# Ledger of designs, part 30: VH-VL binders against Small ribosomal subunit protein mS42

Target 1, 220 residues: Small ribosomal subunit protein mS42, of Schizosaccharomyces pombe (o74379)
Amino acid sequence: MSFQQRFARALDVGYKNFLSKDAVRNIFAYDNHLRGLVQKECKIHQTPYRVPSDLMVQSASDPARANLFNYSSQLVNHDFFFSGLISPERPSADADLGAINLKPGIDASFGSFGELKSQMVDVGNSVFGDGWLWLVYSPEKSLFSLLCTYNASNAFLWGTGFPKFRTNAIVPLLCVNLWQYAYLDDYGLNGKKMYITKWWDMINWTVVNNRFQATRIESL
Below, E stands for the ipSAE of ESMFold2; O stands for the ipSAE of OpenDDE; V2 stands for 0.75 times the mean of E and O plus 0.25 times the DockQ between their complexes.

## First folded at step 21 (VH-VL; framework fv_ebrasodebart)

Design z1 (from u1 with light chain D29N D50N; at its last look DockQ between E and O 0.05; V2 from the best seeds 0.00; counts 0 for: pae O 10.1 > 2, placed apart)
Fold by OpenDDE, look of step 21:
Structure z1 (fold): chain C 220 residues (1-220), chain A 123 residues (1-123), chain B 108 residues (1-108)
Amino acid sequence: as target 1 above (220 residues)
Amino acid sequence: QIQLVQSGAEVKKPGASVKVSCKASGYTFTYYAISWVRQAPGQGLEWMGWISAWNGDTNYAQKLQGRVTMTTDTSTSTAYMELRSLRSDDTAVYYCARGPRYYEFWTGYFQHWGQGTLVTVSS
Amino acid sequence: QAVLTQPPSVSVSPGQTASITCSGDKLGNKYAYWYQQKPGQSPVLVMYQNSKRPSGIPERFSASNSGNTATLTISGTQAMDEADYYCQAWDSSDAHVVFGGGTKLTVL
């Protein structure tokens, strides 16, 4: 099943043990709203409409196009977030097998997957305001780390010197949406921690592993 | 090892369409973009566009907007480039090349190339 | 759209140093990439991110950038280095890839 198909399916059935279909629909409604805003901004700036990833890059570091950046970046983050999840119905546990390949690095960086989980839950829960929590990999350091970005900021363009300087010092592997709209429907105002906890179980570690491996291949 | 293997040479009439394939191997196909670059005889390299195998996003050169369509098949790790309304000046060797990862399109360099596909457009 | 300008041709004797320039208005804020292409072959990446050398590329290949000009330098040029060289960058305005016009390097 393609990522898009999974997203479509999620709209119908939600993510089992994670997000209800209503919650998912609400999130995707927000995405649609963002897409509309992107289009509006494109008109304002006389920029042809493009895919969010392009618009994000094009508008980066331009204060005059801050809205365009934020809207497009949020869409990118959203896509990255959902694409890192297992099937909404979780028909199999095959996606978890990818974690084995990450174990050495995770152990070296965090001590264990359990510790990683604990840290992501705690750090995510401690974040005040809207944002994203990322697991990132540093090819240079050969270490994993956590990165928190606020609002629509992301780990892809993290750092200074864009666009001249490539921001591949860190490579995003997964993220969790910490925006309130992402968890309020199902978990409530005090349910952020539980939301992140349940998110952990929905991680597609095969996808994470593939993202990780892609980075390693280029380093060879 | 990373390989990009393209389909064979094509001969087309003006106004026709051509679809070139590029089969990738040796890496995780879905996590990279594929770019297409063409080279007319005796001329330089011309970037045509790219497609992300990750999410299907595309970006085409402005001069080719409306005439070119890039697609991917993740099940076969194959990228396709269709060029429509062919003209004589579309005669060129067409290359596929592995592009950047994920959304890092600004890195836009090509370490791995296909062998090229000659497309000849003649009356 | 960004334009990258290269000299059409450069000639050097064996053992000499060849320099190929690539100029663009916004190149100072962009990474430059360099490709070598021999007749009938696909381009080969020889330099990336202005001055980084891919594995397998001889050390005699180097690159730098100053202002709006990127330069590919080949020290101790050999006959086998005779080829077309293209610079390449990314245009942030439209997320397009741009190639230079190419430079024919002749080893006399």
Scores: ipSAE 0.362, ipTM 0.786, lowest interface PAE 1.9, mean pLDDT 89
Fold by ESMFold2, look of step 21:
Structure z1 (fold): chain C 220 residues (1-220), chain A 123 residues (1-123), chain B 108 residues (1-108)
Amino acid sequence: as target 1 above (220 residues)
Amino acid sequence: QIQLVQSGAEVKKPGASVKVSCKASGYTFTYYAISWVRQAPGQGLEWMGWISAWNGDTNYAQKLQGRVTMTTDTSTSTAYMELRSLRSDDTAVYYCARGPRYYEFWTGYFQHWGQGTLVTVSS
Amino acid sequence: QAVLTQPPSVSVSPGQTASITCSGDKLGNKYAYWYQQKPGQSPVLVMYQNSKRPSGIPERFSASNSGNTATLTISGTQAMDEADYYCQAWDSSDAHVVFGGGTKLTVL
């Protein structure tokens, strides 16, 4: 199913105590507009139209296609952001189980979930301009950490020497959209800190834990 | 134990379609892609495409665009590959393989392969 | 579309070193992967990300990738190493996985 179909309930009722239905609808209208821009850029650059993640990777090291990268990366980031939220249709009990499972690693990396929250709120609110804040994991270091990316940059392609040296040294687990279009309608320019604080309560920690489990080294 | 188990061999006439299944077990299905690779008799490996089980996005080989459809059923951890308008040169063993993880959009290890499904297309 | 060229066959005596090449335009700017396939069997990953060896693959397998050429090297080649070998890369420009044509390794 389409991106809008996967989040039809959120488009209908919003996220209680976080984002109104009108704010959600505006974000998804922008997402749909970006999909049109991607198609236009593909035509301009004679790049076969493909899904946003493919186009993001194809254009990442090509300055001539910077617009294609920006639009496709933002679409990937939108999907990752909304897929990490507690659904309006689902109870939060499974999110609690994910947090329990993650606790040892979060404690080792940040001291506590409370300290993680404090850092995400403080760092996110201090971002000047538009961008994204990420929780990432390093399999090599066995540590979680925070990463800021500006504009349409993302944690999926973060690394030196892409594509040759892309080792996935860090793996994204969670992100929050810090572009003004995400919070301006409901929170205003002075409400960014409250937006991030309310977002924290919407994290689906079961999804975050499942993303973490996919980083595990497998036998054979 | 990670396993990919494919549906049985099929014989088809030119112009028909075939749908091969690939049931995954031993890992969280929705955080990986499933790739499809075919091998004609006595020939090398040919990548057909993959489907990202986390959101349903597909990436098809250009040669097959318009003839192939890949889908997943997350409730059964099963991937499907359908090839339409079959020709004699589509006779091959069709493999599924576990593709990139959700954070690896462009590359991955094809470390886990299905046993292969022989599809024979003849008049 | 990108092409990866391998020699059709390589023959070595037991105990000798086998080298299988894989040539492609600027292949050293990509990750290369290697697969072993015995008759009637599915491929087995033997090298990944240019030079890394999966657990369970003997230390006599090694690989490199620079310039236009990736090379799989098997030192102290044994009869059980007789198989077809495929290189694989991803073409970021065209968003396609590409396999080489394959090399039959014969151990005489």
Scores: ipSAE 0.432, ipTM 0.771, lowest interface PAE 2.7, mean pLDDT 88
ESMFold2 (binder alone), look of step 21: mean pLDDT 90; pTM 0.935
ESMFold2, look of step 22: ipSAE 0.140; ipTM 0.676
ESMFold2 (binder alone), look of step 22: mean pLDDT 90; pTM 0.931
OpenDDE, look of step 22: ipSAE 0.008; ipTM 0.541

Design z2 (from u1 with light chain S93K; at its last look DockQ between E and O 0.05; V2 from the best seeds 0.00; counts 0 for: pae O 9.2 > 2, placed apart)
Fold by ESMFold2, look of step 21:
Order: C-alpha cells, then sequence, then structure tokens
Structure z2 (fold): chain C 220 residues (1-220), chain A 123 residues (1-123), chain B 108 residues (1-108)
C-alpha cells in the first residue's frame, strides 16, 4: 500500500483540531513532488530507484549526492511523522494506554508528561529555520531525550561513524515536522507554538510505546 | 518466544503462481521487516527481498523484480510472498526470517527463521 | 550487486581448528554475519557484526572481518559442527542482502 493509500482518510477529512484537509493535501503534494525529485536524482547518479529509506542510507555521508539524501530523508521523516499521529480511523483510547505504559520512563527522563509537553512546545517553537523535533531513546542510558535536526536531517542516522562502526544508540520514537509548509496554511507564520500544541494532542502514544518496545533487545 | 510458522508444501506447474504465508508470534510484528530467502535443492541461500511491516515498503532482489510480491496483514501478524510465472528452477525451500527493526533497516541479519516451505515446480 | 565467495568445502578432524573464508570487495567496510545450516533445518545465526557471538553459540566459534575477507573459525571442532556455513553481508550500494555460496564443513 502506497503512502497516500495508507493515509487516504486523512487526505479526505484532515485531522480534526490539528490540520485541515487542505493542509494535509498540500503536505502530501509536496511529498509526491519530492518522490519525483528522488527519481531524477537516481538517474543523475545512475542509482537504481529504491524506497526512500534505502536511498537515504546509500547517499548518507556522500557530498556528491546531497540532494538525493535530502529528498529521501525528508520522505522518511514524513512517513514517520504521519505514522505517529492518531489517524481518523484509530481510537484515542488506545493512544492513552500507550502513554500509561511509557509514564515511568518519561517521568524518569523529563519529570512528567506535562513537562515533556512543555519542553517540546518551547524547544520546537524556538527552532530557528526549518527542521524536525524528535523524541528519542538511548538504550545505553535508559533515557528518553529531545533532538532537533536541521532541514531534512533525521534521527535514524544520527551520530558518528555511519555506515559501519556506528555505535549510536539513539532510537527515534516520535517526530514533529517544523518546516513552514507543515503549519503555515492553518496556523500562519505566528502560529508555530499553537501548531506544536495541537500536534501534541494528536500523538498516538500506542505507536510510540510499540516503537519503544522494539528497542527491547532479545538476547543475541 | 518468537516463532515464524510457514504454510505447507506446494506442488505447481510451470507458469502458475505460489503464495507462501509466514505467521509471526512473540513480538510486535509491525515494527520489524520480514525477509524471504530461498534455497534450491543442493544449493545455497538466495535472498529474495523483504517487506517492512511498519509501512509496507518492499525491497526485492533485482533478479526477481516483476515476478515477486510481498505483503503483510498486520491484524493476523502474517507475511505473504507470492512468486508468479513459476519455472522449474524456482523449485526450492522458501524461508521467511525476521528482518531488521524499523530503526536499523541497514543492518539486515536474521536470527529467527520459519521452518521452510518446499515449493516444487514440475514440468 | 556484491558477490561473496566461499570455498565449497572444508574438511577437518575432530578437535582441530576449521577456518572458513568469505571474500568480497571491501567486505571489511561492511558487517559480516555467519549462519550454520544442518540438513533439513533452517539456518542458525552463529556470528554477527563481524565478530560477535549470539547467546547460546559455543565460544569455540569466532570470526573476523578485515580488508576483503571475513573468516569464521571453529576451534576444537566436534561432529555436531558438521554443517553448511554461509556468510552474509548488507550491501548499502545496491540495498541488498548478499549471501556467500556456502561451505560444507566435514568432520572426520
Amino acid sequence: as target 1 above (220 residues)
Amino acid sequence: QIQLVQSGAEVKKPGASVKVSCKASGYTFTYYAISWVRQAPGQGLEWMGWISAWNGDTNYAQKLQGRVTMTTDTSTSTAYMELRSLRSDDTAVYYCARGPRYYEFWTGYFQHWGQGTLVTVSS
Amino acid sequence: QAVLTQPPSVSVSPGQTASITCSGDKLGDKYAYWYQQKPGQSPVLVMYQDSKRPSGIPERFSASNSGNTATLTISGTQAMDEADYYCQAWDSKDAHVVFGGGTKLTVL
């Protein structure tokens, strides 16, 4: 199932109290444009077309293929962002259950969900320029933390030594799109804080908890 | 305990299709990929591709592009591999294996495997 | 697409050291993984990320990966180690999993 098929209901009706259908459609039109740019970059570099996550890894740390990285990474970020939202098809009660399960770790890392919200809103609103705000987990430290990434950069490849010898233990759990195209239509230039505040209410904490549970390593 | 249980053996004629299922249990299915690997009689392992259960993305071996389709059903924690236009050299044991997690998709290795499904293509 | 080349067979006497090589262009720039497969069974991961051993794999199994060659080493080989062994790598250039051709280890 395509990216647009997976979010067909959101394209039809938007996210009530968060993003209008027109805003969602504009974000998805940009996503589709980026997919066209990825295809062109693949031709330029004589690289077989692959899914964006593969192309992101292939082009990482290669200055000659910076465009391919930026476009493919942004597509990965879009997918992660929308996949973390309460969809029009998902019950909000399941999201609340995920938050309950995450509470001990969130409390240990931030003090409370209320303090996490306050930090995400304040940090996100203070970001100068375009980028992404992430909730990440460090298995080594057993702590959650916030990460800002500039432009199309992402938390998946964060750290040094990529692709091999990378020991980065940061695991992305959640992100919010802080590019102006994500919030300008519904919130305006002065509405970034409100956008992040409304986004908070749309977080699917069951998804975030399931992502966290995937960090729990079976013994190897 | 993590298990991958595959559908039973199949006998097919050339030109037909086969669809092998792989039911996963003991972990959160939607945050891992499922890889498919086949092994012709007396031959080595051949990677066919994988599907990322978290978003449905597929990555197929170049040799099989156009003949293979991989899907998942998250409600039943089941992955499927369909191979079309079968030829006699598609006779093999087909394995599913749990692939990488959603955050380490570049480190594909396989600790948990299904029991294998023999597909025989008789001329 | 990368190619991983293994010797088709290796023979050792019980108690001796077996060495199985896996050759590929710049393989040391990738992580190597090793699988054991006995007849009629699914593969079993025996080494990961070049030299790390999964829990439950005997410590007589070790591995290395440098330059163009990864090597699986089994010291003090036992009859139960008789199996096919496959190396595997992830090729980021082509976004593909690559297996070596396999090595039949015979003991006795």
Scores: ipSAE 0.596, ipTM 0.831, lowest interface PAE 1.9, mean pLDDT 89
Fold by OpenDDE, look of step 21:
Order: structure tokens, then C-alpha cells, then sequence
Structure z2 (fold): chain C 220 residues (1-220), chain A 123 residues (1-123), chain B 108 residues (1-108)
């Protein structure tokens, strides 16, 4: 199943053992709402509409365009989050094959994938308020690390981010949405930890590996 | 120059499926989305959905949800639109058009269009 | 689902100004786009982001968007401008692209 198909399927059936279709639909409804808000903000500020990633970068340092930044950034984060997930129905474990290529670095950075999972679950659960938890790679250090951002902030502005704005600082590889709306429907107010735990099983490590490999190739 | 070249006309029976292709050239295919728009004879334009070649993101028109699948092949810079369970009212010219870049999602203007593909559904 | 409403037809004499409206809920809060389509041809973008003109589009084409109505204006209308015109925006609720019903512009 292609990513496109998985994405479409998610809207129909949700993510098995992770998010219900209703939860997914609600999340994407919010995403759609944000898209409208971005466009509205562009008009308000007489800013030509561009891709959210560009708008995010352009508005990042402008307090007057804080809304534009937040909306556009959140869209980017949403996309990155869902793009990193396996098939909603999880028909195969093919996506896990990519993890083998990450193992040396993960082991060096965290000790094991198990430890990484544990840390992401714990750190994510400990985050107070809305935000995002990221696994990032530092080409300079050749190490992986966790980064937490709050609200609509993201790791892209701190690293290579998008192809057009490549840096050598950090490279986001995956993230988990820690906004309450992301898990309340299925897990409730006290279900954040379980949400993140289940999210881990939904990670498409092939996608993560591709993101990782792309950075490594360019750094050579 | 930017070009979108679509596959040829199709004639299908009700209940069948059709897959239309759209080959893109003249730009970096993976950076943009492809939208599909159809037009029944003598009728207006109807948006069907779009797919981002960058991240695989898709969004389909509600009325077509479940019947339509859009895909891309980056190796050939080709977008595909499959419509299943065809009905007579699916008879239309189907257009592909270049959509937004990267995470632009719904910027919503189409400057570059394919030439159109006539799909006729008849018994 | 959002709906964009256009008059089905508009007629003008050569040299006159044609005005084509597109109405939709809160359309003023969204960017509007306009397309020209001639028989047997693909649509052509003539206006984007309410009032911006793509390269190659004559200056006689202009557009605005306010309130709930976007308007395409063709000054000094020529015979070659006879075509169907479609407005387009997107639904913020569903993130769906929406086209107007189209307007047949006839140059008498």
C-alpha cells in the first residue's frame, strides 16, 4: 500500500490500535481549519500565499504575524507527523526494515531502540501543555537526540528542516503530536502516555531511515 | 517548459475502473502536488482531489471518497488517478493540473493543466 | 460543502466592460482564482489570489474580492474573450477545492 493510499485509508478506518477513524477525522478537520486560517492571515497581512513551510519561515520572526506562523507551522508539523506513520491497517511489518539502518546511531545515542522508546514515552508524557516531541539527528555530532517544542513550534527552524533551508544543525526524523486534541478522543485526559506508547508502534521506520539517509548522503 | 501530458481516451462499462495517467515535465515533479478536475459534457469544472508528490498527502472530494485513488510515480514523474465503480455520470473529461508545492496543501490555483482525458462510461 | 455561485451567462458588446461575479460564504476571507475555458480546451488561469494576473494575461483582465463576492472584470472586451469563466476557491472546513458553476461570456 502506498503512502497515499494509507493516508486516504486513515480517514476511513483510522489507525489500527492507535487512533480511531473519528479521532483521525477530527485531527484532519482541525488541519483543514488551519489551512483556511493560513490563507486568511495571508490576506490580512497582504502576503502572497506560499507553501506553509515558506510562510512559516517568513513569519517566524515577526510578532505581527504570529498567527500566520503558528498556523503554518502547525500544518507542517501535522504533515510531518502523519507522514511518518505506517499503514492504518498495518498489513505488514515492512516499514520496520528501515530501523536496522538507524540501529548503530540509536544504540550510540540512546543505548537501544527500547531505551529510545522509553525515553520518548517518558519525556512526551512529562511535557506540560501542547507541543511536539521530536527525534532529531545532528550531523555534526553524529548523534540522535530528543527535542521538545511547544505549541506550534518545530524542529525545522532549528535544523535542516526543508530542502530549501538546509542546515547542519539538526535534522528532524520523526515527531509525535502532544497536543491534547491528538489523543483525547481515544485516550482521554490521562491517556497521553498510552497514546505515545501506541504511537511508537505506528512509526514508519523506512520513512525515518530515508530522512536520515538523505542527510548522511549530503553530508558526505 | 512545464507540461502535463495525459493518457488517451477511455471507454468503460458501468462498474469498471479507469486509471488515467498524467506525465509531468519541465519542473521538479516531487515538489508539487497534482490535482484532478473533471468536466462532464456541457457542465462545469468539478474538483476531484489532489496528491502531493512530495509527501504523498492526498485529499479527495467527499462524493468520490472510496471510489478514487490518486498516486504518483516519482521515477517517471507521473501521476495517476483511478476511479472505480464507474457510472454513467462519471462520463467526463478528466484533467490533471499542477497544484501547490511541498506543504502548501490548498493554495488552490492551477496554472498548468493537462490536455484532458475523455472517459466515457456506457453500457 | 462550500458553494460558489456565478451567473450562468453574461453578454457584452465589443469594447464594453464585462463583469462576472462569484459569490460564496466568506469568500472575501479567501483567495479567489479565475479560469478561462474555451471549447475543447483546458482551463487557463487568468487571475490568482483575488487580483493578481499571471504572465501572458492581458491587462484588461482584473479582479477583486470583497465581502462574499469575487468579481472578474474584463475591460475593453474583445471577441477572443468569449469563453466560459470559472471562479475557484477552497473550502476551509474540508480543504476542498471548489469551483463556481461557470459563466458563459458572450461577446455580441
Amino acid sequence: as target 1 above (220 residues)
Amino acid sequence: QIQLVQSGAEVKKPGASVKVSCKASGYTFTYYAISWVRQAPGQGLEWMGWISAWNGDTNYAQKLQGRVTMTTDTSTSTAYMELRSLRSDDTAVYYCARGPRYYEFWTGYFQHWGQGTLVTVSS
Amino acid sequence: QAVLTQPPSVSVSPGQTASITCSGDKLGDKYAYWYQQKPGQSPVLVMYQDSKRPSGIPERFSASNSGNTATLTISGTQAMDEADYYCQAWDSKDAHVVFGGGTKLTVL
Scores: ipSAE 0.012, ipTM 0.539, lowest interface PAE 9.2, mean pLDDT 87
ESMFold2 (binder alone), look of step 21: mean pLDDT 91; pTM 0.940

Design z3 (from u1 with heavy chain E104Q, light chain D50N S93K; at its last look DockQ between E and O 0.04; V2 from the best seeds 0.00; counts 0 for: pae O 14.3 > 2, placed apart)
Fold by OpenDDE, look of step 21:
Structure z3 (fold): chain C 220 residues (1-220), chain A 123 residues (1-123), chain B 108 residues (1-108)
Amino acid sequence: as target 1 above (220 residues)
Amino acid sequence: QIQLVQSGAEVKKPGASVKVSCKASGYTFTYYAISWVRQAPGQGLEWMGWISAWNGDTNYAQKLQGRVTMTTDTSTSTAYMELRSLRSDDTAVYYCARGPRYYQFWTGYFQHWGQGTLVTVSS
Amino acid sequence: QAVLTQPPSVSVSPGQTASITCSGDKLGDKYAYWYQQKPGQSPVLVMYQNSKRPSGIPERFSASNSGNTATLTISGTQAMDEADYYCQAWDSKDAHVVFGGGTKLTVL
């Protein structure tokens, strides 16, 4: 299933109290543009087209493939962002059962979900330029933390020396898109803070919890 | 005020079982896990395990596997720890301590402790 | 199972600085917690997440974590600080809590 197919409903109705259908359509148009650019770069570098995640990993260590990396990475980030949202038609930000399993760690790391929200809003709002804000988990440290990446960089490659070393030091759980195109349509130039604030209510904590719990599953 | 009040001292024979209670108050009981820690006379703290009052999940120390059972009663906001097949080296003060909210794969830290329950195992 | 090692005893004169160490594999990459226990009393949390101080704990208490060692530091040690101190950590894989062996702090 393509990205647009997976999020077809969002394209039709938007995200209530967060992003209008027009804003979503504009964002997804950019996504399509990026996909086209990835294909172009694949041709230039004589690389078979693969899923963005594979292309991202493959191109990460090659300065000559910087464009391919940036475009593919942004697609990965984009997918991760939207995959972490609740249904567009959700009537209200009800307590999500998934958040329950995260409470101990969140409380320990930030004090409360409220504090986490406050920090994400403030940190996100303070970021100058384009980028992404992440909530990540460190299994080794047993802590949650915030990570800010700039441009198309991401938390997946944020580790102990990617690509030479596998980056399992941190696990991305959720992110918010801080690129201007993500919020300008509905919130304007000065609406970044409100954008992040409303984004918080759209988080699918079940998905976040699943990502968290996945770190506990031993590979067979 | 958050309080953990434990049951009174126990004297048991070897081979017997003991069940210690820990009544919680001052907070929403269901949202937190309870851990049990014991301390033999003149010895250090030993973690025994935890139970989530939310979902009933338990995690026991390997040393006590098969001999310990932790339970909760949400209606009375009480946690129970049963230790079976008692032996002399089980003589200790047993503490309950509050774990983090909705405990699952996260221990956090122990801010609140019961007063302790002395369990003496003697022939 | 993870093992945390503490010195069995530390002595300090009043007003001097006491340091209690806790060593464990990869402890520097984990959070350490510290508890104070006086005779006949329940343990009291004095430090959490390596260096954070709970409300009510005097500022003379501090802690750090470096390498494989966590350290509890008591500056200007007072007679009332005489107690047993335990470090604590946990393993995220098995979710087991581990305590150090404890350190008896004597104020001479």
Scores: ipSAE 0.000, ipTM 0.504, lowest interface PAE 14.3, mean pLDDT 87
Fold by ESMFold2, look of step 21:
Structure z3 (fold): chain C 220 residues (1-220), chain A 123 residues (1-123), chain B 108 residues (1-108)
Amino acid sequence: as target 1 above (220 residues)
Amino acid sequence: QIQLVQSGAEVKKPGASVKVSCKASGYTFTYYAISWVRQAPGQGLEWMGWISAWNGDTNYAQKLQGRVTMTTDTSTSTAYMELRSLRSDDTAVYYCARGPRYYQFWTGYFQHWGQGTLVTVSS
Amino acid sequence: QAVLTQPPSVSVSPGQTASITCSGDKLGDKYAYWYQQKPGQSPVLVMYQNSKRPSGIPERFSASNSGNTATLTISGTQAMDEADYYCQAWDSKDAHVVFGGGTKLTVL
């Protein structure tokens, strides 16, 4: 399925207690605009159109293709963000099971899920400007942590010596969109803290745990 | 246990098409790509492309761009590879392998392989 | 597309060290991966991310990757190690997977 088809119910009714349908539609309209900009950049650089994740990786170290990186990275970030939410189409009780499976590592890293929530809300609200807040995992340290990225930057390429690995890789597990287009319509400029607080209740912890468990299998 | 089980051997005439299936089990199908790799008799491994089970996006090897279609059916955890306009040099064993994880595309390696499907193209 | 070059064959005596090379332009700037394939079988991953060994692969398998060359090393080579070996890397320009041509390891 296309990106819009995967989120058709959210486009129709929004996310109850989090984002109105109009806010969701505005974010997806911007996402569609970025897809058009990616196609334009591909034509300019005579690059065959590929999935945004491929374009993001290919353009990451090329200053001449900085626009292609920014647009494709933001598309990847949007997909990661919405894919981590409890779907209005299929509400899931299994999010609690994912949280239970993550609990030992979250407790070791933050003290509790409650403390993780408090830190995400406080850190996210303190970010000045547009960007993203990430929950990440370091396999080498066996430790979860928070990461802020600015503008269209992302945690997928953070801290690596891409294409050569030179630093301890981190694995992004969850993000929240801190660009004002995500929260302005429903929460206003002064409502960022409330936006992050409401977002927390929409996290699909089964998705987060699956992202974590799949990474551990790949490390074998 | 992670398994990839492929459809049986095929014998085809030049100009025909073939569709090979790959049924996955033991993991979350929609979190990984499925890659297809072929091996002609006495030859090495040749990557054909991959399909992302999370959204259906594909990336094909350039020499196959007009002749290959990869699809998935997430309800049955099955990937498909269709190769059209077959030639005698398409005779090979076709493997599926579990490809990169969602959002870790640079770490793509193939730990889990199907058993292979022999496709023979002869007049 | 990038090309990975391997010697067609390598022969060693049992107990000796086998060394299989894989050459490519700036290969040391990428992750390299190694596969073992025995006749009639699917490939088996034996080394990943340049030098890491999957669970179940004997400690006599090791690998390195620097400059233009990745190397698979098998110490104390056994008859069961006789197989074809493929290196694999990733072409970042096209996001494509590249395999080397393969090396037949013979244990005499």
Scores: ipSAE 0.006, ipTM 0.554, lowest interface PAE 9.8, mean pLDDT 85
ESMFold2 (binder alone), look of step 21: mean pLDDT 90; pTM 0.936

